# VH-VL binders against ER membrane protein complex subunit 8/9 homolog: the designs that were tried, part 6

Target 1, 192 residues: ER membrane protein complex subunit 8/9 homolog, of Dictyostelium discoideum (Social amoeba) (q55fm0)
Amino acid sequence: MNNNISITTEALSKAHLHSFKHHASSVNGILLGKADKNSILITDIIPLFHTQTLLPMFEVAMIQIEKYCRDNNIDMVGYYHSNQCIANELEPEPIAKKIADRLNNELNNMCFLMISKIEVNRPSGLVSIDKVGSDWLKNRKTLITIDTTSNSEDINEILKRNLQNIKESQIYDFEEYLSNPTRDWLNKSLVL

## First folded at step 11 (VH-VL; from i1 with heavy chain D31E)

Design j7
Fold by ESMFold2, look of step 13:
Structure j7 (fold): chain C 192 residues (1-192), chain A 122 residues (1-122), chain B 107 residues (1-107)
Amino acid sequence: as target 1 above (192 residues)
Amino acid sequence: QVQLQESGPGLVKPSQTLSLTCTVSGYTFKEYRIHWVRQAPGQGLEWMGLINPSGGSTSYNQKFKDRLTISKDTSKNQVVLTMTNMDPVDTATYYCARAPYIWGEGRYFDYWGHGTLVTVSS
Amino acid sequence: DIVMTQTPLSLPVTPGEPASISCRASQSVSSNLAWYQQKPGQAPRLLIYGASTRATGIPPRFSGSGYGTDFTLTINNIESEDAAYYFCQQYNNWPLTFGEGTKVEIK
């Protein structure tokens, strides 16, 4: 009840654009930032898969992301997932729960977020999936705050212009990198 | 040569705040997490919490969450434990220890500090 | 929290003979189990990790075995310098937890 999850405008934009680029499928990725005892701040995301997640390739990606974190003074703080199926938009798929368990065992202090539609009463478009005992359960009451300290632009305007200019095609995930190694799945030069 | 050394006051009064510093050397600071573990006299060891060397994310044993803060100063190769509202039951030897910061590696401690005894009494 | 139970708590040993210490977890910890030696007035020393992997610089008379809930540290050919406190630690679940320890003494 007293946990605080916040995400920067840039990180939030990247997560939604990843989901929208592959709107006909499920997507997932890693949340980066800093986690403390009462709060998690998400400052970046690393997109991973837009088809089925293969666990051996997930492990390869995690090794590389961990090195990136050490080199850039940032931590893995969680996992995001977006469902293809509209009827179960917020119900985490079994693979997402398995990945969340793997991350929770490594990190202990993390968040699991589902990507949903941006609405007035859910301005981030994110819903927390909380660990309750041995299971992962959605918690629609957890507020995920948008941290506008570094970028105060409305997320809807960022998404609208990037979709109109097909800029979502310039965000890459790990799966795309595996098909073409020139695709930078860390998106270091991406400007939204 | 890998070294970890705890430093701080040996005596604190009840309700005061304890501050302990772990100074490390002989290895690349960002390759290991630092944990704090304490041992009450004549008793077993108790894990308190950890800090990541990269972004400084922390994780705490829920027993201490409300009183315990772990922080780092990378420029000094230091990790600091701060624990508020000390009670006589907190009398213990406090250790810092390092564990590998490598994906898929275990959370075992290959090097420990020598420990510092903290007595909490009036 | 996973409770780690060690037996025996005190173990008199005879030099040249083998000795064994047991560590039992209240639930499975797979192979995520470490053993430490702590001599009087010193910091703990890692002996074994992964239940059975000997840490760097540890003599081969120390060996570990087990999986799941039951683990054993074996010291072959006990030497006088092996008199120490020995304890296990699980790292399968948070919080990390330790056994109460076994004091090994020369008979």
Scores: ipSAE 0.834, ipTM 0.905, lowest interface PAE 0.6, mean pLDDT 89
Fold by OpenDDE, fold request of step 16:
Parts: sequence; structure tokens; C-alpha cells
Structure j7 (fold): chain C 192 residues (1-192), chain A 122 residues (1-122), chain B 107 residues (1-107)
Amino acid sequence: as target 1 above (192 residues)
Amino acid sequence: QVQLQESGPGLVKPSQTLSLTCTVSGYTFKEYRIHWVRQAPGQGLEWMGLINPSGGSTSYNQKFKDRLTISKDTSKNQVVLTMTNMDPVDTATYYCARAPYIWGEGRYFDYWGHGTLVTVSS
Amino acid sequence: DIVMTQTPLSLPVTPGEPASISCRASQSVSSNLAWYQQKPGQAPRLLIYGASTRATGIPPRFSGSGYGTDFTLTINNIESEDAAYYFCQQYNNWPLTFGEGTKVEIK
């Protein structure tokens, strides 16, 4: 587990947007970027599910995501999850831990982030979930840094603007793709 | 044909840094992961770490994490191993090996370099 | 770390006879096990992956079996060219680990 996690405003905005779109449900997805020895930089996300995570479908999605990553010279670097209520401080659901284990067995170097409420001392609204033995536990002491290299705009302003512009209607996850294959669940054209 | 070739110094002094290069050919560079595995004389194989050539992400054996860095040069189809603070105990044949870069597959090595012997001695 | 234990460490075999090498994992590795052949002065060569799938170009006399913690590499009708070290490798958990190796010698 890397101690230094950074996420771009774009990636962070997408993750929050996915959570907001399905605010009455738990959501999850894959984190993309680059993972080094001591740091992980997240530059994009791929949203997966917002109702029930089915492992067979997860596997299908991952095959496609991995291909996407190879084609675009980016790597899978982690997993994100949000509980049904973003404001709750509960541990991740058992299925989330199972998915994290599956991903960890493939990637070895990855992070698990939970989407939570944005706080003054945690402006990303993300909490690191660390692997401890055979379990995954919250580590609120781990700071996730917002990378503003490409965009220096305040994340709260970005999120506010996205909501005002109903950008949640433009993001799709893999589950939605399964219902309608015309939907761009990789969100290649999404601009936030 | 798929080829992997290790190159670098065969002799390193204690406390010095080892640098090895793995040059690959015969396939699309980013389609496979590259691993480093070493073998001390008369001993078994030891996994050291890997790199994803597509995005450049790396993963390390914790035993070597503090001393080992793996990087790539896509323009040259090369992967580089850098290991600091070498000790005589690090004397071994060092291999780069290819592994499938497919979800649910890989993590076994279908092609290996010929290996390069690195002796750490004063 | 998962420890891979091979038995025996040395195996003399008469040409034409079968050879069996055992690999035991300290914990379950499902079917994520590979076998390699390494001849003196050469790099390892992949024989089997997924516990029982023969790699491309590998003769049918090589076969792998097992699941969980106990695995076996079998070489039927052993030939003189089969003299080598054989290693098992698990890739179910990180870090990847190898067996000690078994030296197959031709009598």
C-alpha cells in the first residue's frame, strides 16, 4: 500500500458525480493512473455499478477496462466505493472488500478509496481503505492530495458547477451500459 | 520471434548501485508485463518486481522495495532495473521475463531473457 | 509469503520411465501454478500454467495436475534431454514465489 495518493480534479469530479447520480445507492468503480513505488496518481476513473455488483459482470468489465488501459497508456491503480449514503461513516460493504481483494490479486500495487463527505480537513472527500492482514480497514489518517497541476480551480466550485449543469446525466457506468449498450460507460467524451 | 536480453555490468562493488537493462523484441512492447527475477548460484528463483509497459506502473517484492526501482523506455523497448547498496549476497543471475498482460491471466512467465550474472565483490 | 515446497529435490530416472515431482503450497493457490524447466546454463522455460495447461510447443509427455495446495508435474517416458531442474511457481498471491527446484537426472 502506497502512502502518497494523489487524484486530479477531473478524476475526483467524475467519482463524486457518479456517487451523486446514484445518491440513493452504493456505487463503485475503477481508478486509473500510474502507481509507483511510494505513490499513486489517479488521473481518471471508470464507473462500474450502482445497484448490485455481480462478480461475473465485474470480470467482463475488467477485461474491457484493461484493454482500454493498454490502448491509452494508462494503468488500473485502484478501486473506489461509496455507501448508499455518502454521509455515513460505515466500513465498506463486504462485496467491496471482495472486489478489492480480487483487484489486489491482479495489481498488487493499488489503492482502495471510499467516497465520503467533503470536510475541511479532507477536501477530497475520499478515505483510504488499507489492507490489514486479510481485511480492509479505514485509515482516515491517510491524506489524499488533490492534484491541481492541470486545473487549479477549487474542487468545491467544480462540483457545484457540475451539479448546476446537471453533468450527472452525462456520466454512465458499466451497469447502465449493460442496460443500454449505446451508453459510453468509459465516458470518453465526458468533459467536466 | 520473441526475445528478451539483459545487459549491464557483470561486476559491482559493495554499496554501489546496479543498473541492468532488458531489451525486448519480436512483439508489441506494451502488451506484456516485464518482471525481474534473480537466481543466486545453486539456489532457487526469487521474484523482484514488475512494470506495466503501457502506463508505467510498478510493483515490487517488499524485500527489495527500498533498494529496487524498475523503469521503462518505450522508445527503445527497454526496461531498466536499478538496485542500490549492493551486497555480496546479491550475487546472482538476473533475468527479465515476460508475463501476459491480460486480466485474469498472466503472472507466469512465458519468455525469459538468457540472464546476466552479476557478481558483487570488492 | 506462500512457501512452495518441492519433493524430491533430486530425482534419478531411467530413460523411458515416468518422473513425478510434487509441489506443495503453504496455503491454497487455487490453480494459479506454473512449472518451469531449467537446463544447466539456461534460463527457465515455461512448461505448464494454470496447474494443468501445457505451454505452446511443450511435448505431451509433460503434464501438470493439482489444485489448492498439492500439485504434481509428471514427465512420461522421460528422455535424456529432460535432464534439468524443474521449478513450480505460484501466482495466486503476492509476492510471486517459487519452489526450491528438483534436479532430474538421467541414470
Scores: ipSAE 0.917, ipTM 0.953, lowest interface PAE 0.5, mean pLDDT 95
Fold by ESMFold2, last read:
Structure j7 (fold): chain C 192 residues (1-192), chain A 122 residues (1-122), chain B 107 residues (1-107)
Amino acid sequence: as target 1 above (192 residues)
Amino acid sequence: QVQLQESGPGLVKPSQTLSLTCTVSGYTFKEYRIHWVRQAPGQGLEWMGLINPSGGSTSYNQKFKDRLTISKDTSKNQVVLTMTNMDPVDTATYYCARAPYIWGEGRYFDYWGHGTLVTVSS
Amino acid sequence: DIVMTQTPLSLPVTPGEPASISCRASQSVSSNLAWYQQKPGQAPRLLIYGASTRATGIPPRFSGSGYGTDFTLTINNIESEDAAYYFCQQYNNWPLTFGEGTKVEIK
């Protein structure tokens, strides 16, 4: 169905930095952009949780993100997850599959991405998880490209620079907002 | 007053492309998705696809995906259905309908257009 | 695709009496079921959503019930203007699918 997934350099760097900020735990969030027949373009992400995902709180976050999308002419197009355990780095956790099912039932046209290490054979560090029957399985053959139209800098250089400056500390997720409402989980002022 | 109105040709020749426009009024455009549904004579209704009013993302019934494109023009409050390679079996009344654009609310249609009959014959 | 099967296909009714229409889904759709009324030459009108919630402006003589695979639309105190085509629609799964319809006629 959706065979071509592209992600902007800024959205990609936010997702990786969210994972780096909470490297000892699982993280997740929502992918924003535009989805059509044969492609999904991801232009932003909204970080959600970095410890335990509570489904009632997930529902609250989704209502707010839907309003944000209406106000900003952007759509929810997917979900990302990063595991805390290297042994099964790309195997989605049961909670991630449950969230993906719920999102798929609402959207119909979306992607589910796992965050992993940036390597020569995975330049984005992302792997698609596709719905096969009633399960979610890795598809390493799905091409996930980096859209460099607005920023052509190498993603490795962006991540190195921002990690050296501890910029990941400026990325907030919904969980952090719940603990301290002055933390902008939409990250509207973030500059990477 | 909420209104949806379909417009376009009533007759299309086989293999040609159909273009239908749904013009909406009386409500906030971004609060509802627009769907297209058709009804062949003497048959039931078929869901064809939808478009988000926000970013314009689309979703299609697999039956039509290869031939169907849905687009929007927010400044004109319009949604356009384009369907290629029309065949006599595509003869039907075509409706646009709106569904709430609210997480978890459901995908039911509280307002429909009046429908436009499209006949495909030579 | 979830197949929606309606019974009966035709339902003669007497004004002032109740009538009911059944809709059966090929697999569970939970409560994600809507009912519509369509008069000849007119757009469909939403009657019920969420299996049992009346849409705005729908009189209380229309009621819906059911969960999972079996659903019923009940019209109490049939009026002459209730002669119409009635169909169900599930929205639990993609693609959205509709029942075959029931023609309600005054006898």
Scores: ipSAE 0.836, ipTM 0.909, lowest interface PAE 0.6, mean pLDDT 90
Fold by ESMFold2, fold request of step 16:
Structure j7 (fold): chain C 192 residues (1-192), chain A 122 residues (1-122), chain B 107 residues (1-107)
Amino acid sequence: as target 1 above (192 residues)
Amino acid sequence: QVQLQESGPGLVKPSQTLSLTCTVSGYTFKEYRIHWVRQAPGQGLEWMGLINPSGGSTSYNQKFKDRLTISKDTSKNQVVLTMTNMDPVDTATYYCARAPYIWGEGRYFDYWGHGTLVTVSS
Amino acid sequence: DIVMTQTPLSLPVTPGEPASISCRASQSVSSNLAWYQQKPGQAPRLLIYGASTRATGIPPRFSGSGYGTDFTLTINNIESEDAAYYFCQQYNNWPLTFGEGTKVEIK
């Protein structure tokens, strides 16, 4: 796995907001950006599921996301997951490991991130999950930095502001799009 | 009328940096990944790495990771291979080849360049 | 890395006869296998992908079979222009790897 992961403030905000919107369930999604030999830069995310992940629907979503990537000069660079259960906050669920394996086979150069709490020792609130042999294991040592080039505001202030106004900062995932196609799961109009 | 054409120096000296350009035409650039593959004289093919046509993400064979950089110039339909610290064992024919950029399709090469022989000697 | 082993390394053939080339992977590659033809001084040409799917423009006399670790390229009714080197390639695992090649010659 790459050991130099950075994420823009906007992409990080979207990932945390997706998890907060569906705090009673697990969520997942795709990380977009650019992966190079020693670094991965995440500049956007596409939220996918917040209840159960159905693998055939995941495959459909991937086809659509790949077209989006071609149209927008951006690449799939990884996968994120947030657990429902506090007791195993950072242990990826079996379905998350399956999806990560599927993506790793397609992408080779990618990251798998778990959403956790933001704290002094983990300013992004993200933890890398590395492929070790045939399994996926937490690597708390991997540094995930926040790219503040275009926005230097503290992520905590951004999240606080948007959580207070969740209906005005509505983020949609693929699952919500399947229920109502007017819900833009690419979140082109989302204002943070 | 898909075409891939490699260009660059045929001779480099040990420790120098190699730069090869793959120029492509006859197809939509963003629908295929470009890979680099080399073939030493009298030997088999060896995969080196790839670049995505969309955002330019790369993936490398670990054997070459420390020396190899692949980049693109979409406006010129070009992909560039740069490899540092060349050694006589790197003497080979270098090919660029395209593979489908379609989720789940696979990583097989339907069109290849003609190849360019690079000799590392002084 | 997955090692791809081809047999035979040299295959003399008679025009009009069938010929077979074997490719064995050091671990399962499912059906993620391609076959190429390479004539002297030329780039490889894709014959088969997905173990058994003919590429565009490839004559029906070329066929592929196999799954997992053992794969076969069959050339029915060998023609003189089929004299070339033939390689398998797996794309199940990174890095992508190739067989050493089989030289097919008219005897």
Scores: ipSAE 0.826, ipTM 0.901, lowest interface PAE 0.6, mean pLDDT 89

Design j7
Fold by OpenDDE, look of step 11:
Structure j7 (fold): chain C 192 residues (1-192), chain A 122 residues (1-122), chain B 107 residues (1-107)
Amino acid sequence: as target 1 above (192 residues)
Amino acid sequence: QVQLQESGPGLVKPSQTLSLTCTVSGYTFKEYRIHWVRQAPGQGLEWMGLINPSGGSTSYNQKFKDRLTISKDTSKNQVVLTMTNMDPVDTATYYCARAPYIWGEGRYFDYWGHGTLVTVSS
Amino acid sequence: DIVMTQTPLSLPVTPGEPASISCRASQSVSSNLAWYQQKPGQAPRLLIYGASTRATGIPPRFSGSGYGTDFTLTINNIESEDAAYYFCQQYNNWPLTFGEGTKVEIK
C-alpha cells in the first residue's frame, strides 16, 4: 500500500461537494489519477452513491468508469467514503469495506479515503483507511497532501466559494443518473 | 496480428540493474494491461507486476516491489522493466504478457512475448 | 498468497487417450482460473480462462472444469503435438500465482 497520497484541489473540491450536496447521507465514489509504486496522485473523482450502495449497480458503474478512464488516459486509484455525520469519525460502514475489497481485488494498488471535517492538522479533511489483513482500519498517520500545482488557492476558500455559488447542486452521482439518465454523473461540464 | 517482443541484455552481472523493453504491436496500446512474468530454468511461472498503459498506474508483486519498476513509453508502444541489484537467483526467462483491460476480468494473459533469457553471472 | 498445486507433475499418455490434470487452490478462487500450454523453448499459450472458457483458436479437445478450489484440465484424444507443460493460474487474488506445471509426455 502506498504511503504517499496527494490530491488536487479540484478533485478534493468535487469530493467535498458531493458530501455537501448529500450532507444528511453517507456518500461514496471513485478516485481517479495515477498510482505508482510508492505514491498515488488523485486528480479527479467520480461520485457514485448517496443512499444505499447496491453491488450490482456498483459493478455497472465500474464498467463505465473503466472505459472512461481508458478514453481519458487516467486510472482508478481508489475509493472514497463519507459517513452520514462527517463530524463523527466512525469506522467505514460494512458496505464501504466490501466495495473497497472489491475494488482492491481489481486494482491491487489503491487507496481508501474517508471524508471528514477539515482541521488545521488535516487540511484535506481526508483520512486514509488501510487494509490490514481482511479488514480496513483508519490510519491517521498517513499523510495526504493537497496538490496545489494547478491551483494554489486555499481549499477552505475554494469550498466556501463553491457553496456560495451553490456548486453542489451542479454535481451528480451515479445514483442520480440511474433515476435520471440525462444527469451527467461523470460531471464533465462541472467547473469549479 | 498481436505481437509482444522483449528486448534487453541476456547477461547481467550481480548487483547490476536489469532493463528490459517490451514492444507491442497489432492492437491499441492503452486497451490492454501489460504484465511481466518470469520463469527460472526448469521452474514455474512467477508474476512480477503490471502497468496500465492508459494512465500509467502500476502494481507489483510484493516480492519485487523494492527492486522492480515498470514504466511505459506510449509514443513507442513500449513497456520497460527495470530491476535493481540482480542476483544469480534472478536468472530466468522474462516475459511480457498482455491481459484484457476489462472490469472483472483481465488478469489472465491472452498473448505472450517470446521471452528473453537473462542470466545473472560474474 | 494463494498456492496452486497441480497433480500429477508428470503424466505419460498414450495417443488417443484422454489426459486429466488437477489444479487445487489453497483457498477459493471462484472461477478465476486459467490454463496455459507451454512447449519447450516457447512462451505459454492461453488455453482456458474463467475455469471453463476456451481461448480463441483452442481445439475442442481441451476443456476446463471446476469452481472454488478444485479444477481440472481435460485433454481428450491426446495428440503428439500436445506434449508440453501445462500450468494453471489463479487471478482471484493478488499476487497472481501459477501452479508448478504438469509435464505431459507422449508414450
Scores: ipSAE 0.904, ipTM 0.948, lowest interface PAE 0.5, mean pLDDT 95
Fold by OpenDDE, last read:
Structure j7 (fold): chain C 192 residues (1-192), chain A 122 residues (1-122), chain B 107 residues (1-107)
Amino acid sequence: as target 1 above (192 residues)
Amino acid sequence: QVQLQESGPGLVKPSQTLSLTCTVSGYTFKEYRIHWVRQAPGQGLEWMGLINPSGGSTSYNQKFKDRLTISKDTSKNQVVLTMTNMDPVDTATYYCARAPYIWGEGRYFDYWGHGTLVTVSS
Amino acid sequence: DIVMTQTPLSLPVTPGEPASISCRASQSVSSNLAWYQQKPGQAPRLLIYGASTRATGIPPRFSGSGYGTDFTLTINNIESEDAAYYFCQQYNNWPLTFGEGTKVEIK
């Protein structure tokens, strides 16, 4: 597993927005970017579920995401998950591990990140979950760097701003898309 | 017609770096993954790694991870294998191979290059 | 790593007769198994993927079967041109792994 993970402010914001939008529920999605031998760069995310992760629907989503990736010259590079109790529960839910396994079997080179609260010592609010044998375990020592090359604004300020304007700038996930196909679950129009 | 062609030196000295190029044609470059597989003389096939031409992501066999780098040149429809610290044990025919880039279906090789023999010798 | 074991390693066959090659995986690979043909001096050619699906252009005399850990490549009505090495490959788990190869010789 790659020890060097970086995430753009845009991708990070989207992930946190997804979690925030559904703060009473667990959420998950796919991380997009580029993964090489020693590093993973996350430049976007695709939100998937916020209530129940249905494996058949996951598979359908993945087919579409993969096509999206090819069309946009980016790759799936990982999985993110947030538990219902974001502040206290960093162990992945069983379903999260299952999804991570499925994705890992496809990608081989990927990361699994848990969304948690943003802290001074962890400004990304992300925790790496590493595959250890047949299990997935948190690794708080893994450094996740916020790539601010495209945006110098503080991530906290970005999140704050977006949260205040959440009604105008909604992030949609695949589950919402299933309920309303007009929803842009790829969030192509979302500008953060 | 789908074609893959390996090119590079047939002889490498021990401790030197091998560079091979796989040139592909006959299809859209980013629609398939490119893998490297080698075969020692009289031996079986060994998977080395892959690259997604679309985003450029790579994946490696752990055995080669420290020495192997796979990259691409989209403008030339080429994938490059670089392997450092070559040893006589690395003598093999090196193949690039195409694999479907389809969720749940990939990771078999529908087209192969002709292969290029690389001999590591002093 | 998943170990793929082929049997036999050498298979002499009389033209017109069927040939069967076994591939056993050290753990389940579901249906994520491919078979390749490799003639001397040539690159491997895909025969079967998904354990039982023939690749484009592959003659119907080639068939694959199996699921989980045990797989079989069958070549019906062996022809002289079928003399080659045959390899199985699993793509269920990383790293991708191949069998040792079976040499099919025409008597």
Scores: ipSAE 0.905, ipTM 0.945, lowest interface PAE 0.5, mean pLDDT 94
Fold by ESMFold2, last read:
Structure j7 (fold): chain C 192 residues (1-192), chain A 122 residues (1-122), chain B 107 residues (1-107)
Amino acid sequence: as target 1 above (192 residues)
Amino acid sequence: QVQLQESGPGLVKPSQTLSLTCTVSGYTFKEYRIHWVRQAPGQGLEWMGLINPSGGSTSYNQKFKDRLTISKDTSKNQVVLTMTNMDPVDTATYYCARAPYIWGEGRYFDYWGHGTLVTVSS
Amino acid sequence: DIVMTQTPLSLPVTPGEPASISCRASQSVSSNLAWYQQKPGQAPRLLIYGASTRATGIPPRFSGSGYGTDFTLTINNIESEDAAYYFCQQYNNWPLTFGEGTKVEIK
């Protein structure tokens, strides 16, 4: 796995708000950006599921995201997951590990991130899950930095403002799109 | 007609930096990843790395990661390989090759460049 | 890294008869295997992908078989133009790796 991972404030906000919208369940999605030798920059995310990940539907979503990437000059660079159970907050569920394996086989250069609490020791609220042998294990030593080039506001204030404005209700995932196709799971009109 | 063509110096001195350009034509640039593969004289083929045509993300064989950079110029339909600290053991024919950029498809190379021989000697 | 081992390294053949080349992976690559032909001074040419799927424009006398670790390229009714270097490539795992090659020559 890359050890130099950065994420824009917009992408980070979107991932946390996806988790907050569905705070009583696990969520997952795809990280978009650019991956290079020892560096991954995440500039957007595509929310996917918030109940159960069905592998055939995951494959359909990947085909569409790949076309989106080609059309928008951006790459799939990883996967994020947030657990329902607080006691197992950072332990990836078996389905998350299976998806990560599938993506790693396709992408090779990617990151697997768990969404957790924003804390002094973890300002992004994200934890890297690294492939070790045949398994995926958390790595608290990998620093995930927030790219504040365009917005230097504290991420906590950004999340507070958006939650006060109920902006998480405007974030749709692929699962919601399958139930109602007027729900734009690419979230192209969302402004945070 | 799909074509890939490598260009660059045929001779490089030890410790110098190699720069090779792969120019492609006859197909839509963003539909294929470009890989670099080399073949030392009398030896087999060795995969070096790739670049995505969309966002330009790269992936490298660990053997080369510290010396190798792959970049692209989409407006010119070009992919550039840069490899630092060349050594005589790096003497090889260097190929660019394309693989489908399709989720779930294999990473096999349906078209290759003609290759360019790079000799590393003083 | 998955090591791809080809046998034989040299294969003299008689025109009109079948020939086969074996490729063995050090661990399973499922069906993620390709075969290439390379003539002297030329770029490699894709023959087979997915272990058994013939690439566009490849004559039906070329066929591939196998799954897992053991794969075979078969050339039925060898023609003089088939004299070339042949090699396999796995794409199941990173890095991508190639067999060392088999030189096919007409007796």
Scores: ipSAE 0.829, ipTM 0.905, lowest interface PAE 0.6, mean pLDDT 90
Fold by ESMFold2, last read:
Structure j7 (fold): chain C 192 residues (1-192), chain A 122 residues (1-122), chain B 107 residues (1-107)
Amino acid sequence: as target 1 above (192 residues)
Amino acid sequence: QVQLQESGPGLVKPSQTLSLTCTVSGYTFKEYRIHWVRQAPGQGLEWMGLINPSGGSTSYNQKFKDRLTISKDTSKNQVVLTMTNMDPVDTATYYCARAPYIWGEGRYFDYWGHGTLVTVSS
Amino acid sequence: DIVMTQTPLSLPVTPGEPASISCRASQSVSSNLAWYQQKPGQAPRLLIYGASTRATGIPPRFSGSGYGTDFTLTINNIESEDAAYYFCQQYNNWPLTFGEGTKVEIK
């Protein structure tokens, strides 16, 4: 089992801002980076849905993300999900488990992360969901570290600054791209 | 003309490290994953692991995980298998094989290398 | 790990007649099943993928069928050059696993 998950400050910021933009609903997306023998490094994310995830549209998005990965020498390494704020905020929803199964069948070496609050005992605000038998179960003990090599700024300051400047409005997901194809859901020009 | 060719030593002493190179040609490197599969004399095949051509992510059969590393050099169209602490039971023909790197397509091997026999003995 | 069991392990055949090889998975692999031919001293050759789809360049005398746990490779009109080792491979679950193989020999 992999238990060494790292995420860059940039990727972590994008994931949290995607959730903040759509705080009244569930959001999800794909984690990009490199998965090795004992570690997964997440260096980018691609936001997908903030309303209902439609599985046929998810398959279309995956084909396009795979092309992006080939063109940019990066790999799909996982999936993130954020529940609509309710009492069971860290319990994976059935749709999230279905997507995780679909990805696991394609990738084998991947992670499934839930977005939660940033706290002293959870600096990334992420919780790993591990495959156990045929199910996906949260694992609060999995270490998820922030890779500050490219950006050493504290994640809380980055989020504070960007929320003050309404930068989350500039993050698009695949669902928004479907409504207006001029919206770049790969967010290649976004600077946080 | 799609070609995969394994190269490396034919004889390795117990406890030594094996290094095999798979050199590929005749197709676009980024369109296929490279897998390693071995076959002991007179025995069936064992899947060992794979490497993505894009970012170089790897996945390993748990049986080999502690001893096996797969890497690539895209500029040379090469994939390298490194396996530590070799034992006589690791005597086998080692194959590299490609599988489609296409979302939703299966993990079947349409082209294989010719294989290289590695014998582990004193 | 999904165990793939082949029967028979040895199959003597007469040229011109049909032959079949069975492959059984320890749990469902849907249609995610491939068949290979391997001659002595040679690399495996892909015959069938997706349980029933012939690979490019494979003669129509080779056909595959099955779904779930039970699969069959059928060789119609056996030719002498079909003497080889045949094995199945599932790609539904990780790790990928192979059957133990069937040696097809001309009587």
Scores: ipSAE 0.829, ipTM 0.904, lowest interface PAE 0.6, mean pLDDT 90

